VHH binders against Asparagine synthetase domain-containing protein YML096W. Designs and how they scored, part 44

Target 1, 314 residues: Asparagine synthetase domain-containing protein YML096W, of Saccharomyces cerevisiae (q04489r210to523)
Amino acid sequence: YEVTSEIDLNFTSLSEVSKNLYAVLRDSVKKRVESIHPRHIENSPIAVLFSGGIDCSVIVALICEVLQENDYKCGKPVIELLNVSFENPRTGLFPSDTPDRKLSINSAKTLQNLYPNVDIKLVEVDVPYDEYLKWKPFVINLMYPKQTEMDLSIAIAFFFASRGRGFLTSLNGERTPYQRHGIVLFSGLGADELYGGYHKFANKPPHELVEELTRQINNIYDRNLNRDDKVIAHNGVEVRYPFLDEYVIKLSTAEIPINFKVNKLILRKVASQYLKLDGISSEPKRAIQFGAKSAKMTKDGNKHGTDLLKENRN
Below, E stands for the ipSAE of ESMFold2; O stands for the ipSAE of OpenDDE; V2 stands for 0.75 times the mean of E and O plus 0.25 times the DockQ between their complexes.

## First folded at step 18 (VHH; framework vhh_gocatamig_d2)

Design L7 (from H6 with T28R R97K S102A K103S D104E W105F; at its last look DockQ between E and O 0.03; V2 from the best seeds 0.00; counts 0 for: pae E 14.8 > 2, unsure alone 64.8 < 65, grease 26 > 24.2, SAP .721 > .668, placed apart)
Fold by ESMFold2, look of step 18:
Structure L7 (fold): chain B 314 residues (1-314), chain A 122 residues (1-122)
Amino acid sequence: as target 1 above (314 residues)
Amino acid sequence: EVQLVESGGGLVQPGGSLTLSCAASGFRFDSYELAWYRQAPGKKRELVAGISRSGYTKYMDSVKGRFTISRDNAKNSVYLQMNSLRAEDTAVYYCAKHTPYASEFYGTFDSWGQGTLVTVSS
C-alpha cells in the first residue's frame, strides 16, 4: 500500500471522510461478527482485547451495533473485554494501580451505559511478576523466530489476555474470579499504523509521516502478526483484526488526508460523531500524544524501557 | 516532546545529603509511575526507588530509611532525598517515566533522563 500525501488544510473533507471510514469499519466488523455461527454467538461470548483506548472501544461499539441488528433467542449477547495488566517489575506496584486499568474501567462503563442490551463484562486479567517470569520462557519459545524484548512484551500480554483468567468487579468493589469463555477475540491492531497513533508521529512534517506510515502498514504482518499468532493459537482462540480489513486499509491509506492521521484525529472523529464515544475519544490524545516526538522503535539513543527487559530476559 | 531533566547531583562527603530533582514535560505527569535508577561504573542499572501515580513507594533494600522518593504533580517533578550518603551510593542517577508493562498493546514505551552524577568521596 501507499499512503496518500494529500493534505486538507481547512479540514473541509473531515465530515465526509469520517462518514466513509465509519461505514467501512462497520462493514469490517460486521463481516467478522457474522462469520461466527449464530448458535455460537447466542451461547458463547465474543472476546475483545481491551485497553480502554479508542481503537478497541470503537471495535466494541461496532460489535454492539452489529449484534443489535439481530434478535438472539437465548438471551442477550455477551462481550468479554479482556484487560491485561502486569505488576510493574521496576517499582513492584500491583496491576490495580495502573493508568491503563483505570482507563479501561472508565471506557467499559461508557460502553455498558451505551449498550444496556449487550452484557459487556470487563475481565481484569492481573499478572503478578512471578507469574510473568514463570511463563516467560514458554512464550519466548512460542514466538520463534521473533526474539526481541519488544516482541516478548507484546506476545506475553497477548498470552495472558487470551488465557483470560481474571476477575469481574462489581459496583461495590467485590471481585469474582472469572474465566474467559469466548473463543473469537477481536483486536484493535492496525489503528496506530493507519491513523498515526504512535507518539513519535506527533510533530513529523507531512512527507516524513507519509513515508513512515507507508512503511509501518506494509510491514505490519511481519512485525506484529507472526509474533502473536502462535501465542494466541496456544490458548485455543481465533483472533480477528477489523482495522486490517482489505477495504479499511485501502480507504485509510488512499482516501484519508495525511493531516487527519496525527494523534488518530480521524478515528477520534468517527468515535465522537457516529459512536457517541466523546469521553473516550478525548482521553487517549491527552495521555499519549501530548505534542512530543516519540522514541525511535529501533533500539538506540538514551536508556529505554527496552533495556530493562534485557536484564530480565532469562 | 517528552523531557525528563535531572539535577542536584554533585560531589558530597560521606554522611552528607543531596536532593535530586527531575523536571518533566511533554506528557500528563499525574498519569504515570516515576522512578529513580542508578548505574555505578561496571555495574548494571538498578532501581533505587519508585513511586506510583497514587503515591505508593518502593525502595531497594540498601537505601531504605536513608532515601525518600516523592512527587509533586503540581510542579511536574519527582524528587529523591538522599541522606546518610555512603561511598557505595556513587553512581549516575536516572529519572524514568514508566508506562505499565504491555498495556494497550503497541503503546508508548518508557522515557528516560540523561542522568546526574552523584559522587560520594573523601
Scores: ipSAE 0.000, ipTM 0.173, lowest interface PAE 14.8, mean pLDDT 76
Fold by OpenDDE, look of step 18:
Structure L7 (fold): chain B 314 residues (1-314), chain A 122 residues (1-122)
Amino acid sequence: as target 1 above (314 residues)
Amino acid sequence: EVQLVESGGGLVQPGGSLTLSCAASGFRFDSYELAWYRQAPGKKRELVAGISRSGYTKYMDSVKGRFTISRDNAKNSVYLQMNSLRAEDTAVYYCAKHTPYASEFYGTFDSWGQGTLVTVSS
């Protein structure tokens, strides 16, 4: 794929481009929902890796739309939003204190209000530090041949999230243990790569951004999917990536001006214009390792994401 | 109904120790983070210490190394061991339960009991 270097300084094409993107994203989600065996939908909710950010929120909204159209279940369809947060000794934060948890609660409420005919459950996956330590070696082995601290921070977040062991919180604040039932898991992976979601891109000139986004989307399989698929699959769930649909990628790379791919502007436009996600669309997104605070778990703050893990893999 | 009942407060000399207890009822105790707050006269209520479901703890800087928060899920109780008490520690201490949903902020604590007065004076 080649990312276009086109710049629309006057944003004259924003409306049209956002319309087109909405269409292809909708179709992408529709295909992926409809390909699920009806019995599976009936017996198991759809799960979504959920940080509360714009990427996953858009996916949830689109899923809701599809579910409302097709009436897959006798009753109210269920969507499980899997939000993971870590006890982090370095940061001193509890799971409830993490940015993603706070954001997820707010975004979930928004989505619940928008789609009252869908049973949207925010599953709060709290990861105690001792449990992190317990599973860390296993996840390290699972994500091989990836072996960086960043890889670990991401992989382990996906591991626990996809495991789906957490809590539901009622309106009155009461928490009850909950285990994910969905066997199909949707991920917002690709949105950052397609629409410039990473903070490191924010200050890049257009030509550099083009190069970087081109690199990101073309290497997404090797850098992300291999790692993520392995750790998620371990938990018996199939992951689906709506943003990685060939038509979504093609349109996004070739037809969306590069200046619309700063901080996911185009996606935010889609969210606000077509999905009524105005509140969510204005919120900045963090990478999962930062949002869930799975990065740099040790008190020794000297680790970098690019550092190799100390565990010897023989 | 959520109930939190603090006890153990009293008068203590500087350098002394005191243990506060909080008995909780009306909610699934092991499913919530807990905290101790304090409020001195004329000051805002402030977080002193928090404890996660699994026992992970956090402290305000001024009490680090002196105070220890702990919980006993079997007894639905949370404790605050206070050592090396200082005059500045004088306050009413409140036990608090985590509230995941708040109008102004997420991840806050509420449902305070009546509080227990700790006075550090010579």
Scores: ipSAE 0.027, ipTM 0.399, lowest interface PAE 4.0, mean pLDDT 88
ESMFold2 (binder alone), look of step 18: mean pLDDT 79; pTM 0.795

Design L8 (from H6 with K103Q D104S; at its last look DockQ between E and O 0.08; V2 from the best seeds 0.00; counts 0 for: pae E 13.9 > 2, grease 26.6 > 24.2, placed apart)
Fold by ESMFold2, look of step 18:
Structure L8 (fold): chain B 314 residues (1-314), chain A 122 residues (1-122)
Amino acid sequence: as target 1 above (314 residues)
Amino acid sequence: EVQLVESGGGLVQPGGSLTLSCAASGFTFDSYELAWYRQAPGKKRELVAGISRSGYTKYMDSVKGRFTISRDNAKNSVYLQMNSLRAEDTAVYYCARHTPYSQSWYGTFDSWGQGTLVTVSS
């Protein structure tokens, strides 16, 4: 794919571009919901890898719109939002008291209020440090040949999210253990690469942004999807990527002016204008790899995501 | 410049009480977990008490019921109230900032104060 270098200084195409993006993204989600095998539909098959950010919230909203177009044959439809948090190994303090968890709680509440006829369950997947250590070697083996600290931090977050053991928290704060039922997991992966969501994209000149986004979207399969598929499939689930639909990518790369791809401007416009997600769409830029990252769980101090993994003995 | 400045240490008799304070500057205080560590001569530094961003607390077993950690986000300060002090509590006490779980892969990790000495002696 080739990202257009077109600039629309007066934002004259913003309304039409946002309308077209909403339509093709809605169709991408619809296809991926409606293709779920009928044998699973009655067993609450839908989960979302959920960070509370705009990418996954847009997907949840679109799934809810698709579900509301159908009759509810077996009662109220369920969507499970899988949010992972890791214990800080330096303090041993609280996985549930993280920025990503707080964002996820607020975003889930917004979505629940918007779609009261869908049972949106926030599944809080808390990972103690000893669980992380137990499964770390296994996940490293599954993500072969990828071996960086960034690969590990992303893969292990996907592993625990897709395992789906967590808690539901009631409005009164009571927590109950919960195991996901969802076997089709939706992911917001691709949105940062298409719409300029990484902090490194901020303040780039337009020509550098075009080159970077072109590189990112063409590399996403190798860098992210092979690793993620292996880890997630181990837990008996299949992942769907609405932002990586062929028509979404073609429109996003070729027809959206580059200045609409700073800090996900065009996606935030779709969210506010068509999905009533104004509160979520106004949030500061964030990484989209399912919220919390395990890169801060190492006892070796600061590590860069490109550092090679070391043997256990140092 | 990140700064954590401990105060309130001193000499106290067994069974006595002492309040340690830590004044923080140079970072967004509300975004971090805070903790007190201590190090006795010849021993490793150990976690004494921690307090999350929203106020949940954790204590090492030997101080539970005797020590209380608290934070005041308006004053950018964290405190350790130490009651029923014992000779074994003699140590240099350090205030620490700990980054909680985060979306950032490359954010800063822990920062430490320079310590305040607590001596429990007759």
Scores: ipSAE 0.000, ipTM 0.193, lowest interface PAE 13.9, mean pLDDT 76
Fold by OpenDDE, look of step 18:
Structure L8 (fold): chain B 314 residues (1-314), chain A 122 residues (1-122)
Amino acid sequence: as target 1 above (314 residues)
Amino acid sequence: EVQLVESGGGLVQPGGSLTLSCAASGFTFDSYELAWYRQAPGKKRELVAGISRSGYTKYMDSVKGRFTISRDNAKNSVYLQMNSLRAEDTAVYYCARHTPYSQSWYGTFDSWGQGTLVTVSS
């Protein structure tokens, strides 16, 4: 794939481009929902890796639209939003204090209000530090040959999220243990790579951004999918990536001006214009390792994301 | 109904020690993070110490090394051991449960009890 270097300084094409993107994203989600065996839909909810950010929120909204169009279940269809947060001794934050948790609560409420005919459950996956330590070696082995601190922080977040052990909070604030039931898991992976969601892209000139996004989307399999798939698959769930649909990628790379791919502007436009996600669309996104605070879990040492893990895998 | 009942407050001399207890009922105790707050006269209520579900703790800077928060899930109780008490520690102390509905970025606690008065004076 090649990312276009086209710049629309006047944003004259924003409306049209956003419309087109909405269409292909909708179709992408539709295909992926409809391909689920009916028995699975009937017996198991759809799960979504959920940070509360725009990427996953758009996916949830689109899933809801598809579910409302198709009566897959007798009764109210269920979507499980899997939000993971870590107890982090370095930051001093409890799971409830993480940015993603707070964002997820707000975004989930928004989605619940928008789609009252869908049973949207926010599953709060709290990860104590001792549990993190317990599973850390296993995750390290699972994510091999990836072996950086950043990889670990991401992989372990996906591991616990996809495991789906958490809590539900009722309307009155009561919190009860909950285990995920969904066997199909949707991920917002690809949105950052397609639409310039990473913070490191924010200050890049257009030509550099083109190069970087081209590199990101073409290497996404090796850098992200392999790691994430392994970790998630361990928990017996199939992961689906709507943003990595062929038509989504083609349109996004070739037809969306590069200046619309700054901080996911185009995706935010889609969210606000077609999905009524105005409140969510204005919120800044954090990578999962930062939002869930799974990065730099230890108090000791200046670890960087690019650092190699010290633990032996064998 | 969610209930938090504090006890153990009283008058203590500077340098003294006191242990506060909070008995919780009306909710699944082990599913919640807990905290102690205090409010001194004329001041805002402030977080003194928090404890996660697993027992990880956090403290305000002024009480670090002096105060210890702990919990006993079997007894649905949270405790605050206060050592080396200072006049500045004089306040009504409140036990609190985490609330998911706070607008605060870092979360807040709710379900306040009646509180227990701690007075540090010579």
Scores: ipSAE 0.539, ipTM 0.806, lowest interface PAE 1.1, mean pLDDT 88
ESMFold2 (binder alone), look of step 18: mean pLDDT 79; pTM 0.796

## First folded at step 19 (VHH; framework vhh_gocatamig_d2)

Design M1 (from L3 with A102S; at its last fold request DockQ between E and O 0.41; V2 from the best seeds 0.62)
Fold by OpenDDE, fold request of step 20:
Structure M1 (fold): chain B 314 residues (1-314), chain A 122 residues (1-122)
Amino acid sequence: as target 1 above (314 residues)
Amino acid sequence: EVQLVESGGGLVQPGGSLTLSCAASGFTFDYYELAWYRQAPGKKRELVAGISRSGYTKYMDSVKGRFTISRDNAKNSVYLQMNSLRAEDTAVYYCARRTPYSSEQYGTFDSWGQGTLVTVSS
C-alpha cells in the first residue's frame, strides 16, 4: 500500500471522505460480527480490547449498531470491554491509576449511555506485579521469535487483557470478579498506523508522515500481528481487526488526504459525525505499554524498549 | 452498607509515633485498593498513602520513610503507622477504598468514615 501525499488545506473533502470511511468501516465491522456462528452469538461471544481510545470506541459503537440491527439475542446482547492495567513498581501506579483505566471508564460510560440496549461490560483486568513476574517467562516464550523489551511490554499486556480475568464494578462501587466469555476479540490495531494516532507522529511534516504511515501499514503484519496473535490465541480467542480490512486500508491509504491523518482527525470526524462519540478524548493514543503501564516493569530505569530480553527461553 | 471506621488518632509530640486503624465492613475487602487521606484545616484533602490489592504501597513524598501503610485482609483492616511525626502532619485522617464510579470522578478512592484527628504539638 502507498499512502497518498495529497493535502486538502481547506478540508473541502473532509465530509465526503469521512462518509466513505464510515461506510467501509461499518461494513468491515458488520461482516466480522455477522460471520460469528449463531451459536456463539447466543453465548455472548464478543469482546473488545479496550483502552478507551477513539479506535476501540469506534469499533464498539459499530458493533453495537450491528447487534441492534440484527437482533441476535432475546434481550440485551453483551459486549465485553477488556481493559488491562498493571501495577508498575517503576511508576508507583496502581491498576486503578493508569491512563488507560481512567480513559476506559469514561469511554465505557459514554458508550453505555449511547447504547442502552446493549449490555456493555467494562472488564477491569488488574495485573499485580507478582502475577506479572509469574507469567513473564511464559509470555516471553509465546512471543518468540520477538525478543525485545518493547515486545514483552506489549505482548504481556495483550496476554492478560485477552485472558480477560478481572472485575466488574457496579455504579455503587461494588466489585465482582469476572471471567471473559467472549471468544471473538476485536482489536483496534491499524487505526494508529492508518490515521497517525501515535504521539511520535504528532509533529511530523506531511512528507515524513506519508513515509512513516506507509511503512507502518505495510509492516503491521510482521511487526505486530506475528507477536500479538500468538499471545492472544493462547487464551482461546480469535482476533479480528476491522481496520485491517482490505477496503478500509485501500480507501484510507489512497483516498484520505495526509493532513486528515494527524492524530486520527479523520477517524474522530467519523466518530463524531456518525457515531456521536464527541465525548471521547482527543488526546493522542498511548501505546498499550504506556497506557496500561506494562513498559519497564522494573525499578531499573536503564532498560530500553529495543533491548533484547536476557531471560532464558525454554 | 459500606462502612469505614477510623481510630487511633490523638495528641502526640513532635517526633512521636502513632498508629491509625481502619475497620471496614459492607464490602469484599480483598477486591479493593485502599488508601489513607488527610485534611488539615483550610487545606485540601490529600492522599497520604495507598496500598494495592497485592500489598504494594505508595506514599506522598513528605511522609516517605516515616509512614507505613499496611492491610490485613483477614481482619478487614488497613493501618497507618506514623513515625517521626511533625507539626505539619496535623490533620484529620481518613481511610478509603477505591471506587471507579464516583458521581463526580471515576477511579477515585471513596467511602471514608468520619476520620480520626491527629494533632502533633509540643
Scores: ipSAE 0.825, ipTM 0.920, lowest interface PAE 0.5, mean pLDDT 91
Fold by ESMFold2, fold request of step 20:
Structure M1 (fold): chain B 314 residues (1-314), chain A 122 residues (1-122)
Amino acid sequence: as target 1 above (314 residues)
Amino acid sequence: EVQLVESGGGLVQPGGSLTLSCAASGFTFDYYELAWYRQAPGKKRELVAGISRSGYTKYMDSVKGRFTISRDNAKNSVYLQMNSLRAEDTAVYYCARRTPYSSEQYGTFDSWGQGTLVTVSS
C-alpha cells in the first residue's frame, strides 16, 4: 500500500471522507461478526480487547449496530470488554489506579447507555505482580523470535486479557469473579498505523508522515501480528482486526488526506459524527498500544522499551 | 451492606507506636484493594497506605519506613502498624475499600469506616 500525500488544508472533504470511512468500517465489522457461526453468536459472547480508547470503542459501537440488525435483535447478545491492568512496582500503581481502567469504566458506561439491548460486560482483568512474574518466561517463549521489552509488554498484556479471568462490578459495587466465554476477540490494531495515532508521529512534516505511515501499514503483519498471534491463540481464541480489512486499508491509505491522519483526527470525527462517542473522541491521547504501559515492568532501573530482554542481553 | 469498623486509635507520645485495626463485613474481602486514609482538622483526606488484593503495598512519602499496612483475608481485617509517630501524624484515620468507579455514574463504591482518632502529643 501507498499512503496519499494529498493535503486538504480547508477540510473541504472532511465530511465526505468521514462518511466513507464510517461505511467501510461498518462493513468490515459486519463481515467479521457475520463470519461467526450463528450458534456461537447467539449462545456465547463476542469479546473485545478494550482500553476505553477511541479505537476499541468505535469497534464496540459498530459491533452493537450489527447485532441490532436482523438475526441478533430478537435476543440480548453479550459483549465482553476485556480490560487488563497490572499491579506495577515500577509505577507504584494498583490495577484500580491505572488510566486505562478509569477510561474503560467511563467508556463502557457510555456504550452501555447507547446500546441497552446489548449486554455489555466490562471484565476487569487485574494482574497481580506475582502472576506477571509467574507467566513472564512462558510469554517470552511464545513470542519468539520477538525479544524486546516493548514486545514483552504488549504480548503479556494480550496474554492476560485473552485469558479473560477477572471481575464484573455491579451497580452496587459488588465484584463477582468472571471468566471470558467469547472465543472471537475484536482488536483495534491498525488504527494507529492508518490514522497517525502514535506519539512519534508528532512534529513530522507531511512528506515524512506519508513515508512513515506507508512503512507502518505495510509491515504491520510481521511487526505486530506475528508476536501476538501465538500468545493470544494459546488461550483458545481467534482475534479479528476490523481496521486491517483490505477495503478499509485501501480507502484509508489512498483517499484520506494526510492532514486528517494527525492524532487520529478522521477516526475521532467518525466517532463523534456517526457513533455518538463525543466524550470518548475528545479524550487526551491514550497509551500507544493496548495495555503496554500498564504491563511495562522492571526491577532494573533505566530500562527502555527497545532494550533487549534480560535473557537475551547476555 | 458494607461495614468497615476501625479501632486502635488513642493518645501516644512522639516516637511511640500504635496498631490500627479495621474489621470488614458485607462484601467479599479478597476481591478488593484496601487502604488507610487520614484527615487532620482543616485538611483534606489523604491516602496513607494502600494494599492490593495480592498484598502489594504502597505508602505516602512521609510515612514510608514507619508505617506498615497488612491484611488478613481469613479475618476480613486490614491493619496499620504505626511506628516512630510524630506530631504531624495526628489525625482521624479511616479504613476504606478502594474503587476506580465514580459516585457520579454509580452509587458510592468507596466505603469508609467512622474513623479512629490518633493523637500524637507530649
Scores: ipSAE 0.602, ipTM 0.833, lowest interface PAE 1.8, mean pLDDT 83
ESMFold2, look of step 19: ipSAE 0.597; ipTM 0.831
ESMFold2 (binder alone), look of step 19: mean pLDDT 78; pTM 0.787
OpenDDE, look of step 19: ipSAE 0.776; ipTM 0.897
ESMFold2, fold request of step 20: ipSAE 0.563, 0.575; ipTM 0.801, 0.808
ESMFold2 (binder alone), fold request of step 20: mean pLDDT 79, 79, 79; pTM 0.788, 0.792, 0.792
OpenDDE, fold request of step 20: ipSAE 0.796, 0.814; ipTM 0.904, 0.915
ESMFold2, fold request of step 24: ipSAE 0.558, 0.477, 0.559; ipTM 0.818, 0.747, 0.795
ESMFold2 (binder alone), fold request of step 24: mean pLDDT 79, 79, 78; pTM 0.791, 0.790, 0.784
OpenDDE, fold request of step 24: ipSAE 0.812, 0.813, 0.804; ipTM 0.914, 0.913, 0.908

Design M2 (from L3 with K58R A102S; at its last look DockQ between E and O 0.01; V2 from the best seeds 0.00; counts 0 for: pae O 10.5 > 2, unsure alone 63.3 < 65, placed apart)
Fold by OpenDDE, look of step 19:
Structure M2 (fold): chain B 314 residues (1-314), chain A 122 residues (1-122)
Amino acid sequence: as target 1 above (314 residues)
Amino acid sequence: EVQLVESGGGLVQPGGSLTLSCAASGFTFDYYELAWYRQAPGKKRELVAGISRSGYTRYMDSVKGRFTISRDNAKNSVYLQMNSLRAEDTAVYYCARRTPYSSEQYGTFDSWGQGTLVTVSS
């Protein structure tokens, strides 16, 4: 894929481009929802990796739209939002205190309000530090040949998410254990690569941004998909990537001006204009702290995401 | 019918200069991003330079500072000025247009001409 170098300085094409992106994203999600067999949604709820950010929220909203259009059997279709939070003994923060968890709660509420006909469940996957340590070596093996701290942070989050053990919190604050049984998991992977979601992109001149985004989308299979698929598949879950639909990628790379791909401007426009996610769309992308915080859970606070994992030579 | 016709290729010495031209017809020229590709013998076709509708340009690393892509919408033409040519620049050069939205190949480049041969040899 080649990312266009087109710049629309006056944003004259923003409306049309956002419309087209919405259409192809919707179709992407529709295809992936409708291909789920058996259609017994009651016994196999759709799950979404959910950070509370714009990427995941857009996917959830689109899934809800598809579910509402399809006369699914007697009862509210169920969608599970999987939010992972780790205990951090260094900071003393509980999983419930993490910024990501707080964001996920707020975003989930927004989505629940927007789609009252869908049973949206926020599954709070709390990972104790001891459990993190227990599974860390296993996940490291699963994600091989990836060996960075960043990879581990992401992989281990996905491992616990796909395992599907968490809690549901009631309106009164009561938490009950919850085990997910669905076999399909949706990921927002690709949104950052397509629409310039990484912080490091924010200050890049357009020509560098084009090069970087071109590289990112073309390498996404090797960098991300292999890792994510391996980890998630271990738990018997199939992951689906709406943003990586061929039509979404084609449109996004070829038709969307590069200046619309700064901090996911175009995705935020889609979210606000077509999905009524204004509150979520305006929130600055907080780095998926899942990985960064897990990497910083160890006393060696100075680990960079690019650092190689120290071989625990046992 | 969409047509792209390349010209300007030839034999040039190392360090020399050459300007390629591509004449386009059969479509609204200013609506499309254009590019130059090249294919050397035994190698894959590769993007050399691209130019947006507004004239924003991009280049492969090996030609940066040496090659310049430009377009003249009034003449429905795209150009590639090649300076400081090297032996490694020897290839057939093709003009390309990004496919329209309605195309099954949307997002790629299409409408390849016959190409023009550039040979850099002492």
Scores: ipSAE 0.000, ipTM 0.235, lowest interface PAE 10.5, mean pLDDT 86
Fold by ESMFold2, look of step 19:
Formats: C-alpha cells, structure tokens, sequence
Structure M2 (fold): chain B 314 residues (1-314), chain A 122 residues (1-122)
C-alpha cells in the first residue's frame, strides 16, 4: 500500500471523505459480525479489546448498529469490553488509578447510553504485579521471535485482556467477579497506523508522515499481528480486525488526504458525525502497554522500549 | 450498605507510635484496594498509604519508612502502623475503599469512614 501525499488545506473534502470511510468501515464490521456462527451471537457475547479510545469505541458502536438489525429471542445481545489495567511499581499506580481505566469507564457509559438495547459490559481485567511476574516468562516465550521490552508490554497486556478474568462494577461501586464468555474478539488494531494515532506523529511534516504511515501499514502483519495473534489465540479466542479490511485500507491510504491523518482527525470526524461519539477522548493514543501501565514495569530507569529483554540478550 | 469504621487515633508525643484500625462491612472486602487518607485543618485530603488486592503497598513520600499499611482479609480490616510520629502528621485519618469508577462522575470513587483524629504534640 502507498499512502497518498495529497493535502486538502481547506478541508473541503472532509465531509465526503468521512462519509465514505464510515460506509466502508461499517461494511467491514458488518461482515465480521455476520460471519459469526448464530449460536455464538444468540447465546454468547461478542468481546472487544477495549481501551476506551476512539478506535475501539467506533468498533463497539458499529457492532451495536449491526446487532440492532437482528432480533434475539433470549434477551439483549451482549458485548464484553475487555479493559486491562496493571499494578505498576514504577509509577506507583494501582489498576483503579490508570488513565486507560478512567477513559474506559467514561467511554463505556457513553456507549451504554447510546445503545440501551445492547447489554454492554465493561470487564475490568485487573492484573496484580504477582500475576504479571508469574506469566511474564511464558509470554516472552510465546512471542518469539519478538524480543523487545515494547513487544513484551504489548503482548502481556493482550494476554491478560484476552484471558478476560476480571470484574463487573456497578454504579454504586459493587464488584462482581466475571469471566469473559465471548470467543470472538474485535480489535481496533490498524487505526493508529492508518490515521496517525501515535503521539510521535503529531508534529511531523506531511511528507514524513506519508512515509511513516506507509511503512507502518505495510509492516503491520509482521510487526503486530504475528506477535499478538499467538498470544491472544492461546486463550482460545478468534480475533477480528475491522480496520485491516482490504477495502478499509485501500480507501484510507489512497483517498484520505494526509492532513486528515493527524491525531486521527478523520476517524474522530466519523465518530462525531455518524456515531454520536463526541464525548470520547481525541488525545493521541498511548500504546496499549503505556495506557495499561505495563510499559517500564522494571525499576531500572535505563531500559527503553527498544531494548532487548534480559533473558533474550544471551 | 458500605461501612468503614476507623479507630486507634489519639494524642501522642513526637517520636511515638499509633496503630490505626479500620473495620469494613457491607461489601466483599477482598475485591477492593484499600487506602488511608488524612486531612489536616485547612488542607485538602491527601493519600497517605494504599494497599492493593494482592498486598502491594504504596506510600506518600513523607511517611515512607515510618508508616506501614496492612490488611487482614479474615477480619475485613485494614491497618496503619504509624511510627516516629511528627507534628506534621496531625490530622483526621480516613479509611477508604477504592473503586474503578471516577469519583467525579459518580461521587462514589472512594467510600470513606468517619475518620479518627491523630494529634502529635508535646
């Protein structure tokens, strides 16, 4: 794929481009929902890897729209939003303190209000530091050949999120243990790479952004999916990636002006214009491991995300 | 109904020790992080110490090495052992249950006890 270098300084195509993206993305979600065996949809939840950000919230909203096109005899359809949060000795924050948890609570409430006929459950996957230490070696082995601290941070967050063991919390603060039931997980992977979601992209000149986004989307299967699929699949789930649909990628790379891909501008426009998600955060996404507070779990301040893991440096 | 009842406060001389206790009821104690906060007159309530579900602890800088938080799940209780007390530690101390919801949005992020007064003076 090649990301277009076209610039629309006056934003004259923004409305048309956002309408086209909404349509293609909705079709991507629809085919990925409708290909689920009816037994799974009717009697079991659809799960979503959920950080509370705009990309996963758009996916949830689109799933809800597709589900509302069908009747379910056994009550409301159920969506499980899987939000992971870690105890983090470096930052001193507990799972309840993490920015991703706060964002996820607010975003889940917004979605629940928009779709009262869908039972949207926020599953709070809290990971104690002892659990992190217990599974760290296993995840390192599973993510081979990936070997960096950044790879570990991402993989272990996805490992615990997809395991799906956590709590539901009522509005009065009462917690009930909960285990994910959904075996099909939706992921927002690809949105950052298509629409300029990483903070490091925020101030790049257009030509540098074109080059970087082109590199990111062409490498995403090797860099991200290979590592993540192995870890997530261990937990007996199937992951679906609506942003990585062929038609979504083609439209996003070829037909969206590059200046609409700063801080996910075009995706935020779709969310506000077509999905009523104005209240969802538009700040540049932290990597899931940073927002889940898994990055830099070591107290050694000299480690960086690109550093090789100690066990793999021999 | 969530209840948190603090006890163990009192008057103590600088350098002395106190143990604060908090008896909890009305919720499944093991599902929650617990914390001690304090509030001196005219100041904002501040986090003193926290303890996670798994027993991982954290402390404000000024009390590290002097205070120890602990929990006893069999007794539904959380404790604050305060050693080497200083005049600046004088405050009402509150036991709190922490929840994953924002307190600003729902007004219930932390459930609080009534407080127990600790006075450190010569």
Amino acid sequence: as target 1 above (314 residues)
Amino acid sequence: EVQLVESGGGLVQPGGSLTLSCAASGFTFDYYELAWYRQAPGKKRELVAGISRSGYTRYMDSVKGRFTISRDNAKNSVYLQMNSLRAEDTAVYYCARRTPYSSEQYGTFDSWGQGTLVTVSS
Scores: ipSAE 0.410, ipTM 0.744, lowest interface PAE 3.2, mean pLDDT 81
ESMFold2 (binder alone), look of step 19: mean pLDDT 78; pTM 0.790

